# VH-VL binders against Translation machinery-associated protein 16 homolog, part 15

Target 1, 180 residues: Translation machinery-associated protein 16 homolog, of Drosophila melanogaster (Fruit fly) (q9vxy4)
Amino acid sequence: MTNLRKELEKCKHPNSRKTKALGKKARRQNNKHKVRLGHAIKSNITGEKLSWFLGQIDEGRTEPLRPQELEDLIELYFTRFDEELEQINLKQSIGKHRANQHAARKDVITMTLEKERNEFRTGGLELMNLCDPLKLKMLRDWDGSALSVQHLKLDLVSYNMLQRLKEQSKKKETSEQMET
Key: E = the ipSAE of ESMFold2; O = the ipSAE of OpenDDE; V2 = 0.75 times the mean of E and O plus 0.25 times the DockQ between their complexes.

## First folded at step 9 (VH-VL; framework fv_ersodetug)

Design w2 (from v3 with heavy chain D62R; at its last look DockQ between E and O 0.48; V2 from the best seeds 0.58)
Fold by OpenDDE, look of step 9:
Structure w2 (fold): chain C 180 residues (1-180), chain A 118 residues (1-118), chain B 112 residues (1-112)
Amino acid sequence: as target 1 above (180 residues)
Amino acid sequence: EVQLVETGGGVVQPGRSLRLSCAASGFTFSSYGMHWVRQAPGKGLEWYAVISYDGSNKYYARSVKGRFTISRDNSKNTLYLQMNSLRAEDTAVYYCAKDYESYGMDVWGQGTTVTVSS
Amino acid sequence: DVVMTQSPLSLSVTLGQPASISCRSSQSLVYWDGNTYLNWFQQRPGQSPRRLLYKVSNRDSGVPDRFSGSGSGTDFTLKISRVEADDVGVYYCMQGTHWPYTFGQGTKLEIK
């Protein structure tokens, strides 16, 4: 891949048509690279999230999660930083004069959790609906690679969505009891 | 000069309790966290407890959690360790140590010996 | 818990010669503030531990210049440029980055 930067450096006239064309090409390439990097970062974050959920599911489980189980799992997910926060808080509290040490990390964690909780309560957390047996199977069959995350069909799992699923499940159970 | 003096060590039977004290001098005791570290005979050092400067926060190693209680009285410049349900494996020299910047210990006491034997 | 591994566990050195002790952590000791909270302690026979170095390479007050520390991430080294008779004892590395704090096994330094 001809290092566009090296070609630009060889251009004698900054305002030449060639230089401008190369500059435009370089900017496009840089933008594409930034977009790719952004996608890669997003895929990594999503991959980490999915890996966490996968790690909480029994390897032998073939049955989909009940809506309540998924809700409980999501609530557990929101506690994944509790130990780290505790450690940070402890370190900050040990001595009288260092109250603001590590505030940056604490803030990042807190912001992340607030965002995730807000998503769950509103539009939904980007996750696989593990109440769907096909989605559970897809997650189980996933190789754990961030590159393959794009092949996973993600859902927006919200609190309201799970409540609706719970209601539907209750109605089915009641109907089955009436038929027996 | 910063000085720490541990007391309260002795010989006790398994299942018994013992309370250690650490008297601090030469620094503003109420401004620093304090640690307990132990060393079994012929073995290495083991960290097992910390308390914040004001006593509001405590943390324990898993090995002693639920059995040992760290506390302090800032008015007396004294650190305490209440040890309950003592075991043979708790036999050690117990050191109190002054915290430094929440990431280590800069000053140690001379230690007090605890022997748990039937 | 972070495992601290020292090597060697024992070292016999001729007076006036240099000594080197390695300490490896099971995970990075770099904290969020950018500091690495690795400490080195010396324990002479029959004495309480004394801190020699903090944050990898900083000497405590009264520690001779012959003691130096280096390393980053997970690999650390204590060096004594010229071993003296008073340097006999056990040396411990300790990480203060992660709770619980953990010590290495200790390295016994003896004079040949």
Scores: ipSAE 0.602, ipTM 0.850, lowest interface PAE 0.8, mean pLDDT 92
Fold by ESMFold2, look of step 9:
Structure w2 (fold): chain C 180 residues (1-180), chain A 118 residues (1-118), chain B 112 residues (1-112)
Amino acid sequence: as target 1 above (180 residues)
Amino acid sequence: EVQLVETGGGVVQPGRSLRLSCAASGFTFSSYGMHWVRQAPGKGLEWYAVISYDGSNKYYARSVKGRFTISRDNSKNTLYLQMNSLRAEDTAVYYCAKDYESYGMDVWGQGTTVTVSS
Amino acid sequence: DVVMTQSPLSLSVTLGQPASISCRSSQSLVYWDGNTYLNWFQQRPGQSPRRLLYKVSNRDSGVPDRFSGSGSGTDFTLKISRVEADDVGVYYCMQGTHWPYTFGQGTKLEIK
C-alpha cells in the first residue's frame, strides 16, 4: 500500500479531480481485497474530519483547547450540513409535488449526524484530544494525507470525558486562587 | 391560458415604500412557488425573491434582504412584493414568475416598472 | 452565489445559418438527485423572458426543435440550427441548482 499512500499524499485536496482519479486507481489496485478498500475509504473520511477540526483553530495558536472549547467545536461540527440542508429544504418546498416527495440526501445526513451524536454520548468520537498539547501538535504536524491518518493514534472523545475534564479544571482554578 | 399580471409600479422618491401585486390565473396558484425577478434599464435579469407554494418558505437575494418582503394570498391568487427603503438602484422592470417544481421559471408576467428618483 | 458567464455577449447571424451560445458556471450544476438545473430563456425586443429549455436539453411546449441544448457540469451550449427572423433578442442561461437562482449576462442575437 506504500505506492498508493505516496500517490494519495501528493494530492493535497481530497475533493479535487486528481484526488478522485487517485481514489479510482486505489480502488482498481485493491478490488481483490475488500478489507484494503474498506480501510482506504475509512481513512479518507477520517482525514476530512481531522482537517475540518484543524481548520477551525487559529493558525498561530499553540496552547491546547480548554474542554469547553473542544465541546463547542464538536457541537459546531454537528452543524456542518446546515447550509446544504437549507438548500435542500428550500428546493424541496417550492412546489407542492416536490414537497410531497422524499429527499434521500436528508436521510443520509440525518443518519450520519445521529451516529456521530450517539458516539459522542457513549464511547466517544474518533478524534484527537485537542485538550492534550501533544495531540494538538501531532495534528498540526500531520501532512494532510488521507493515507497517513489511518496510522495516527486517535482518541475516543466523549461528552462524559469532557465533563470530567471541566470539573478537574474548576478544582485546579480554585486551588490556584487560594494559592495567591 | 396561464397568465401573470403585475401591478403597483410607479415613480417614487428614494427612501419611500411601494407594494407590487401579481395576479395569477389559468393554473392552480397554490400548487406552485413564485418568484420576483428584476431588470434594470438596458441590463440583464436578476433574481431577487422566492416563496414556496404554501408560503412557508421564503428566500431573498442579499441585496434586498431586510428591505423587501415577498408574500402570497392563495385565496386571492395573488403574489406580493413589499419594497421598503427604496434606492435609485432599485429602478427596474419587475417580473413575477411561476416556478415549476424548482426546475426554473416557466411562466413570466409582462412586468411593472418601478422608478426611484428624486 | 454561482456566477454564470455567457459568450459571446453579442452575435450577428445570417438568416438560415446556425448560431451557438456558450454558458459556463462557477460551480457544478449537478444536484444530488442527478439532475442538472440549467435553463435557457429568450427575451424578444419589448417582451418578457420566455423559457426555451430546462434541465439542459428539454424543450418547453411550443419551442421549435431547431433550438437544442447540451453540456454537463459547468459547460453548456444553446444551439439554433437555422436562425429565423423571430429569433432576434437576448438569450440568458440560468442555473436553478443552487440558491439563489442566477442568470448569465445575456447574449444579444442580431440578424445580419
Scores: ipSAE 0.630, ipTM 0.873, lowest interface PAE 0.7, mean pLDDT 86
ESMFold2 (binder alone), look of step 9: mean pLDDT 91; pTM 0.920

Design w3 (from s3 with heavy chain D62R, light chain W99Y; at its last look DockQ between E and O 0.71; V2 from the best seeds 0.63)
Fold by OpenDDE, look of step 9:
Structure w3 (fold): chain C 180 residues (1-180), chain A 118 residues (1-118), chain B 112 residues (1-112)
Amino acid sequence: as target 1 above (180 residues)
Amino acid sequence: EVQLVETGGGVVQPGRSLRLSCAASGFTFSSYGMHWVRQAPGKGLEWYAVISYDGSNKYYARSVKGRFTISRDNSKNTLYLQMNSLRAEDTAVYYCAKDYESYGMDVWGQGTTVTVSS
Amino acid sequence: DVVMTQSPLSLSVTLGQPASISCRSSQSLVYSDGNTYLNWFQQRPGQSPRRLLYKVSNRDSGVPDRFSGSGSGTDFTLKISRVEADDVGVYYCMQGTHYPYTFGQGTKLEIK
């Protein structure tokens, strides 16, 4: 990137064919860079999320999560900022004249949680379906790197999806009881 | 001049209760949070409680949570600490301190001594 | 809880010489507002603590200019350019970024 800028600076005529070509190349590079950065950021966010979930699962667990367990875990995930929010609220409340000092962070957290909750209730939260033993294994075998997140097959886990899985599990249990 | 004066210290047996008071003057008491900090004999400083300017919010260190209660009466410019189920490890000089910008303490009292002994 | 670690725990200094106390936090003390809420307190023998510095380097009213603070993130330093007899006491760093507030162990300053 440094070389193209230097070359562009050496161009005497802004409307020269060479200058235009270099400008176009620079824009393309910048756009590619922005796209890469966007992907990197997304991968980091996803990696952090997956790391959180992995951290909640017993290292020795080989059995997939039950749908209710996954639902409970997701609900727990939505509480991950509760302590921080409590601290922010406390700090804002201590003195009479400082009500807005931490509004930005609180807003970011609140927006994030609202988005995630909405995703879970509608189209699904981008997550691995940990009710699938293969997905659980994949998550456990993951090295925790944001770079390797792209190799993980993510699912859209929604409330409705989990409810369907619960119903299916109940039907299976009832059928097995009738056969015995 | 901002002044804080702690009272209520004394010698008590384990399991007993004690109530400390801190009288504030020289500033608008009702506009500031207040803290309690203690110092065991020959030891360092330990923060253990804060109360908001209006008394609506309270936070405690884990070591005293459930046993100690911080409160205030803004009409009397007084901060309180109710200490229940006192233990030997609670023996200390207890300081009240004025909050500064919600991220520190700028003025301290002279402290009151609490001794818990059988 | 944030652990505050002071070093040294005791310091013997000749009158007129400089003194330096270090304070390290177990996590960053930079708050979301960009400020670092590190405080330094002085406690003279038989007295209550007095705040010397707030937000790393800001001196309270009446604090001599021989006291200075520096640092960022997790590493902080209190400096006394010329130690005087009245500087004898225990010095504490305190973080006010995270509840619960936590103090360092204290550094006892003595004169040789």
Scores: ipSAE 0.693, ipTM 0.904, lowest interface PAE 0.7, mean pLDDT 93
Fold by ESMFold2, look of step 9:
Structure w3 (fold): chain C 180 residues (1-180), chain A 118 residues (1-118), chain B 112 residues (1-112)
Amino acid sequence: as target 1 above (180 residues)
Amino acid sequence: EVQLVETGGGVVQPGRSLRLSCAASGFTFSSYGMHWVRQAPGKGLEWYAVISYDGSNKYYARSVKGRFTISRDNSKNTLYLQMNSLRAEDTAVYYCAKDYESYGMDVWGQGTTVTVSS
Amino acid sequence: DVVMTQSPLSLSVTLGQPASISCRSSQSLVYSDGNTYLNWFQQRPGQSPRRLLYKVSNRDSGVPDRFSGSGSGTDFTLKISRVEADDVGVYYCMQGTHYPYTFGQGTKLEIK
């Protein structure tokens, strides 16, 4: 970006063909950087999330999760900040002056959880569908790095999706019982 | 001058109860959280309880939770510690201390001695 | 719980000479508001504790400027630039970042 800046400074006329071309190049380079940074941040967040879910499943378990088990795990995930929030709330409540302040960390946690709950109740959270045995195997085979998480095919796991999977499981169970 | 004075210590048998009081003066008691800290004979300091300025929130060290209750009466400028089911390891000098905006305990009382002995 | 470790546990110093006490925490003491809630207390023989420093380096009123504090994260130091007779006692570090609050073991300072 240093040589691009120098080139723009050499072009004094704001609307010349050369100045317009340099302006487009500078905007394109800036946009590419923003996209790469955004992907790196998202990959790290996704990697931490997937590692958390993997850590809640017994290492010896090979069968996929039932839809209710995945739903329960997602609800547990939403409580992951409870202890930290309790500490923040306690510390802010001790003195009168502190009780009137906004805690930046508490606000970040609240916004994160509100976003995640809304995503779960609408279009879905970006997760691995651990009710699918192939997806469970892919998650177990994953090396845990944020770099490689981009190669995993993520799903959108929503509350409605899990309710539908519960109904499909009940229909399959009923059909198998009628066949015996 | 800011002062804290603890009272209510004494010699008691294991399993008995005591109530400690801490009388506060020289500051707006109802604006500050309060702590209890103890020091066993020949030992260091151990923090074990805090109460918020309005009494709405309390926290206890694990060793005393369920046995000790911190409370306050802002109309009397007094902090209390109710100690139940006392054990020999509770033998200590007990200090009350004023919180300073969660930065720490800026003013301490002179202490009151609790001895739990058969 | 956060473990606070002081060193040395005992210190013998000639009048007018400097003294230095180390305190280490098992976790970072930087709170989410950017503050580091590390305190130093002095307990003279037969007296209750007195706070010397808060937030690492801030002296309480009436504390001589020969007392200073430094450090960050997990490693902290109390320094006395020249020890006086009244400095005899036990010095404690304490963290107030995490509940429960925890103290170091204490450092006993004696005059030779």
Scores: ipSAE 0.529, ipTM 0.812, lowest interface PAE 1.1, mean pLDDT 86
ESMFold2 (binder alone), look of step 9: mean pLDDT 92; pTM 0.932

Design w4 (from t2 with heavy chain D62R, light chain W99Y; at its last look DockQ between E and O 0.45; V2 from the best seeds 0.61)
Fold by ESMFold2, look of step 10:
Structure w4 (fold): chain C 180 residues (1-180), chain A 118 residues (1-118), chain B 112 residues (1-112)
Amino acid sequence: as target 1 above (180 residues)
Amino acid sequence: EVQLVETGGGVVQPGRSLRLSCAASGFTFSSYGMHWVRQAPGKGLEWYAVISYDGSNKYYARSVKGRFTISRDNSKNTLYLQMNSLRAEDTAVYYCAKDYESEGMDVWGQGTTVTVSS
Amino acid sequence: DVVMTQSPLSLSVTLGQPASISCRSSQSLVYSDGNTYLNWFQQRPGQSPRRLLYKVSNRDSGVPDRFSGSGSGTDFTLKISRVEADDVGVYYCMQGTHYPYTFGQGTKLEIK
């Protein structure tokens, strides 16, 4: 729930719509912890990912992200385990006995990141295209609930897609504006 | 039995350097990580450094990073602490300790006293 | 850094009576392998620290069974069922789950 704390810390006006919405998200997530009924794991994972990305964007920002900005956020997302990995690597290295052992948690992290990087470099990561002003607005209007995440229209955001968007942004008078 | 003996303590002026040694016996030194811990007069224990069994990895508490260097010589069964730019607040008893399966410290030395004063 | 908080910081106990020392951490001490790397040390007057317990409740060799440890997550307790004269000293908890390793402030045990 670190992303929710970060989002709340970015509020500029305490009684704003976003401050009240973030407060509701925090209470809703607490209640869902108490009433989990089984296999809703997929929706929670997607919601956590989207909350992470939303938490990296200044609350007062109204402009969609530039393609490079979204690329930079995706690269930052890949580093989210760096501190934990450093701790694991250090602990594994201290004594000879542990140095010969397999660290299961490290393997899970490594495989997760390898999969995500491969997806980004090929068919795309399942994200909101925050370069689209409608998608940014939809994400900001999302209440943070795992129940409502299924109503968000996700995109496949790839490295190649972002390179194409960068080139389109650089062309002189010819600019394609994506539909809202 | 497992034994650790620190040497090299003494009285030194601020800004100078000192090297502590910790002689190990009674166990396969090259299989275990080693730690340095200090205790200021009348105060509690403060952990500040660890070195891996082969010397390839080291970690320091923020308070001493950049001034102190942990090292080891496995051929001599000896752990070292190089202390540079010493300050009055570094006055303490310095203990070496044997790592216990990367969990903590199971055997401690007798300690050696470092006094930093004008 | 993980903050370790002991209470009480000082304890006066009648010979033969029990003693109890609390230790709380600012973060969970459960490591990803399922173990909890909480240690207890005793430092008698004029001596080096000695490990009493590791992984919460495991006694080191030669530690009397009147010393016991308990707790989980962030809250831990060291108990001495019957205090003896040789038990005077300072007791420290320490966490080895997260780097840097950190100690509690110490609890001084005295005989009344």
Scores: ipSAE 0.654, ipTM 0.880, lowest interface PAE 0.7, mean pLDDT 85
Fold by OpenDDE, look of step 10:
Structure w4 (fold): chain C 180 residues (1-180), chain A 118 residues (1-118), chain B 112 residues (1-112)
Amino acid sequence: as target 1 above (180 residues)
Amino acid sequence: EVQLVETGGGVVQPGRSLRLSCAASGFTFSSYGMHWVRQAPGKGLEWYAVISYDGSNKYYARSVKGRFTISRDNSKNTLYLQMNSLRAEDTAVYYCAKDYESEGMDVWGQGTTVTVSS
Amino acid sequence: DVVMTQSPLSLSVTLGQPASISCRSSQSLVYSDGNTYLNWFQQRPGQSPRRLLYKVSNRDSGVPDRFSGSGSGTDFTLKISRVEADDVGVYYCMQGTHYPYTFGQGTKLEIK
């Protein structure tokens, strides 16, 4: 970016073919940079989420999660900021005049949680279906790097999806009991 | 001048109750949170309770949770500490301290001594 | 709870010489607003604690400029550029970023 800016400053005529070409190039570079930054941020957020889930799974576990276990884990995930929110609320409440000082962080957390809960209840939370043994293995084999998150095949895990999986599991158990 | 004056200390037997008071002057008491801090003989400082400016929120250290109750009367400019089920380890000088916009305790009282002994 | 660790626990200093006290926290004291809520207190013999510094390096009213604070994250230092006789006492760091608030063990400053 620094070189193109310097070259643009050397251009004598703003409407010259050269100046226009450099301007277009600069805009393209800036847009590419913005896209890259956006992608990096998204990858970091996703990486943090996946790392959280990985941290909740026993290191020796080889069996996939039951649908109920995954649901419970997701519900636990939605409580990950409870302590921080409690601290923020407490600090904001102590003095009369600083009630708004910590509002920004609280708002961000609240918005994030609302979004995630809504996603889970509707289209699905972007996550790996840990009820799939292949997905569990993929997550366990993951190096924890945000850069490698793009190589992970993510799923949309919804409440309804998990309920369907629970029903399927019950049917399988009932059929196996009838065959014995 | 901002001033805090603790009262209510004394000698009590284990299992008994005691109520401390802290009288505030020189500032708008109802605008600030208040803290209790104690110091055992020859030991360091220990924070154990805070109350919001309006008394709506309270937080306690684990060591005193369920036994001690912090409260305030803004009409009297007074902070209180109700101590129940007192133990020997509660023996200390008890300080009230004024909060300053959650930046810490900017003013302290002189302290009141509580001795729990058989 | 955040553990605050002071070093040294005792310091003997010649009058007019500088003094330095370290305070370490078990976790970062940077709050979500970007501030670090570390306080330093002085307690003279037989007296109540007095706040010297707030937010790492800000002096309270009436605190001499010979007292300074520095540090970030988990490592903090109180410095006295020239120790005076009235500086005898115990110094405490306190974190006010996380409830419960926690104090260091205290550092006893004595004059040689």
Scores: ipSAE 0.665, ipTM 0.883, lowest interface PAE 0.7, mean pLDDT 93
ESMFold2, look of step 9: ipSAE 0.645; ipTM 0.874
ESMFold2 (binder alone), look of step 9: mean pLDDT 92; pTM 0.934
OpenDDE, look of step 9: ipSAE 0.663; ipTM 0.881
ESMFold2 (binder alone), look of step 10: mean pLDDT 92; pTM 0.930

Design w5 (from v3 with heavy chain K98R; at its last look DockQ between E and O 0.64; V2 from the best seeds 0.61)
Fold by ESMFold2, look of step 9:
Structure w5 (fold): chain C 180 residues (1-180), chain A 118 residues (1-118), chain B 112 residues (1-112)
Amino acid sequence: as target 1 above (180 residues)
Amino acid sequence: EVQLVETGGGVVQPGRSLRLSCAASGFTFSSYGMHWVRQAPGKGLEWYAVISYDGSNKYYADSVKGRFTISRDNSKNTLYLQMNSLRAEDTAVYYCARDYESYGMDVWGQGTTVTVSS
Amino acid sequence: DVVMTQSPLSLSVTLGQPASISCRSSQSLVYWDGNTYLNWFQQRPGQSPRRLLYKVSNRDSGVPDRFSGSGSGTDFTLKISRVEADDVGVYYCMQGTHWPYTFGQGTKLEIK
């Protein structure tokens, strides 16, 4: 047992001020544990996502991604469930009874992708902006650990942000050609 | 009793075609998915084709995709396998099998032998 | 494709003694619905395969209770508590969680 569990077990009079104060202390410690667990879970999920994007980039590449390249990777990321969906659709279709039933996993996938697509089209997905050379280097230097991912500064990468970066790149390219 | 009976096996030369049939009885055939599984001489079992209960969905092992076609006629309680462009490595005993809700193959036929040789 | 690996590949067992066959998968066999679609089949000499167990531990109708299955994730075991003469044959595990369905290489059971 924890110290708090032992302290609560000693209380014989639940309405005493000491018992109520101890109950309040236990509630605060429980909330602190929930926050620490939440950070660890987010770090694991974020780490897996960043590892996916890193795995799509040629090991020899050092230059930042062009905005279209990052957009293409994000669209590819949205297709990551295609094989699983095909597996579910086939398995669900085999027998008559299962074919008439709802596959809850398909709803979870659909909802996840709809949320991610909406975030991309509005305020942005929580990613690293790999069009930034510093961010690409930080991702390359990352050891892949979920714990160390917490020190990485994430960006909000949106469709509109990428369109603006495409237009900036075209204007810069045209300006450089005219200066030669 | 629940039964599956395969027919249509035989000896054929490479590059030729053969059609297997599987007659089902003793159960509601149109409610179950059906499979074809093979066993080469002295070897283990290998799965290679499935068809959904209504025939709307089919899936093949890569080794036979494009050469084999699974089909069913629910009015005749019969499963079929059309095998084209046969190769020596297709030599095997071919089993049809019933699949309850994609749990795995719960009822098997007796098998029919296909021999592909020069 | 999911690779299914059986061990041992052959068994020689004295009548009345227990037998144990292991099966390992290259991927987890737990499906999103919470089921594990791991099957065991018996093929007696000259006969078609017969399913013994489905979803790890469920015996099919007519399968004696001396056959039992256990395991989770990637590691599975078929046990025969008291081997009888009629148990001679080849035993296969098969996974039905992922397409395509895949079999282990088989375990031949013989009586000493």
Scores: ipSAE 0.657, ipTM 0.883, lowest interface PAE 0.7, mean pLDDT 87
Fold by OpenDDE, look of step 9:
Structure w5 (fold): chain C 180 residues (1-180), chain A 118 residues (1-118), chain B 112 residues (1-112)
Amino acid sequence: as target 1 above (180 residues)
Amino acid sequence: EVQLVETGGGVVQPGRSLRLSCAASGFTFSSYGMHWVRQAPGKGLEWYAVISYDGSNKYYADSVKGRFTISRDNSKNTLYLQMNSLRAEDTAVYYCARDYESYGMDVWGQGTTVTVSS
Amino acid sequence: DVVMTQSPLSLSVTLGQPASISCRSSQSLVYWDGNTYLNWFQQRPGQSPRRLLYKVSNRDSGVPDRFSGSGSGTDFTLKISRVEADDVGVYYCMQGTHWPYTFGQGTKLEIK
């Protein structure tokens, strides 16, 4: 980026073919950079999410999560900011003069949680289906790097999906009981 | 002049209760949060409770949670600390301190001494 | 809880010489509002604590210019440019960013 800027600065005529070409190239580079940055940010967010879930799973666990366990874990995930929100609220409430100074963080947290809950309720939260033993293994084998997140096959885990899995599990249990 | 004066300290046996008071003067008491901080003999300072300006919010350190209750009467410009189930480790000078919003704890009382001994 | 670590725990200084006390936090003390709620308190023998500095480097009213604070994130320093006889006592750092509020162990300042 530094070299193109220097080249543009050397251009005497803003409307020259060369200047226009360099400008177009610079814009393309900037756009590529923005896209890369966006991907990096997304990967970081996803990495943080996956790291949280990994941190909740016992290191010795080899069995996949039951659908109810995954649902409970997701519900727990939605409470991950509760302590922070409590601290923010307390600090804001101590003095009479409510400085809206913490409103921005609170708003970001609230918006994030609303979005995540909505995703879970509708199209699904972007997550690994930890009811799949292969996915659990993949998450456990993950090095925790945001760069390697792209190699993880993510699923859309929704409330309805988990309910379907629960129903399937019950049917299997009933069929096994009938065969015995 | 802004002033805080703690009272109610004394010698008590383990398991007993004691109530401390902090009288505020020289400022609008009802506009400020208030803290309690203690210092055991020869030891450092320990924060353990805060109450909001209107008394609607309270927070405690884990060491005193469930045993101590912070309260206030804004009509009397007084902060209180109800201490129940006192232990030897609660022996300390107890200070009240004013919370001045973004400035934090800026004014302290002279402290009142609580001794818990058998 | 945020652990506040002071160093040294005791300091003997010759009158007129400078003094420096370090305070380290186990977590960043930068709050969401951009402020760092690090305080320094002085406690003279037989007296109640007195706040010297708030938000790292701001002096309370009546605090001499010889007291200064610096630092960011997790590392903070209290400096006394020229120690006087009245500076004898224990100095505490305190974080007010995270609940519960926590103090350092204290640094005892003595005169040689």
Scores: ipSAE 0.551, ipTM 0.820, lowest interface PAE 0.9, mean pLDDT 92
ESMFold2 (binder alone), look of step 9: mean pLDDT 91; pTM 0.921

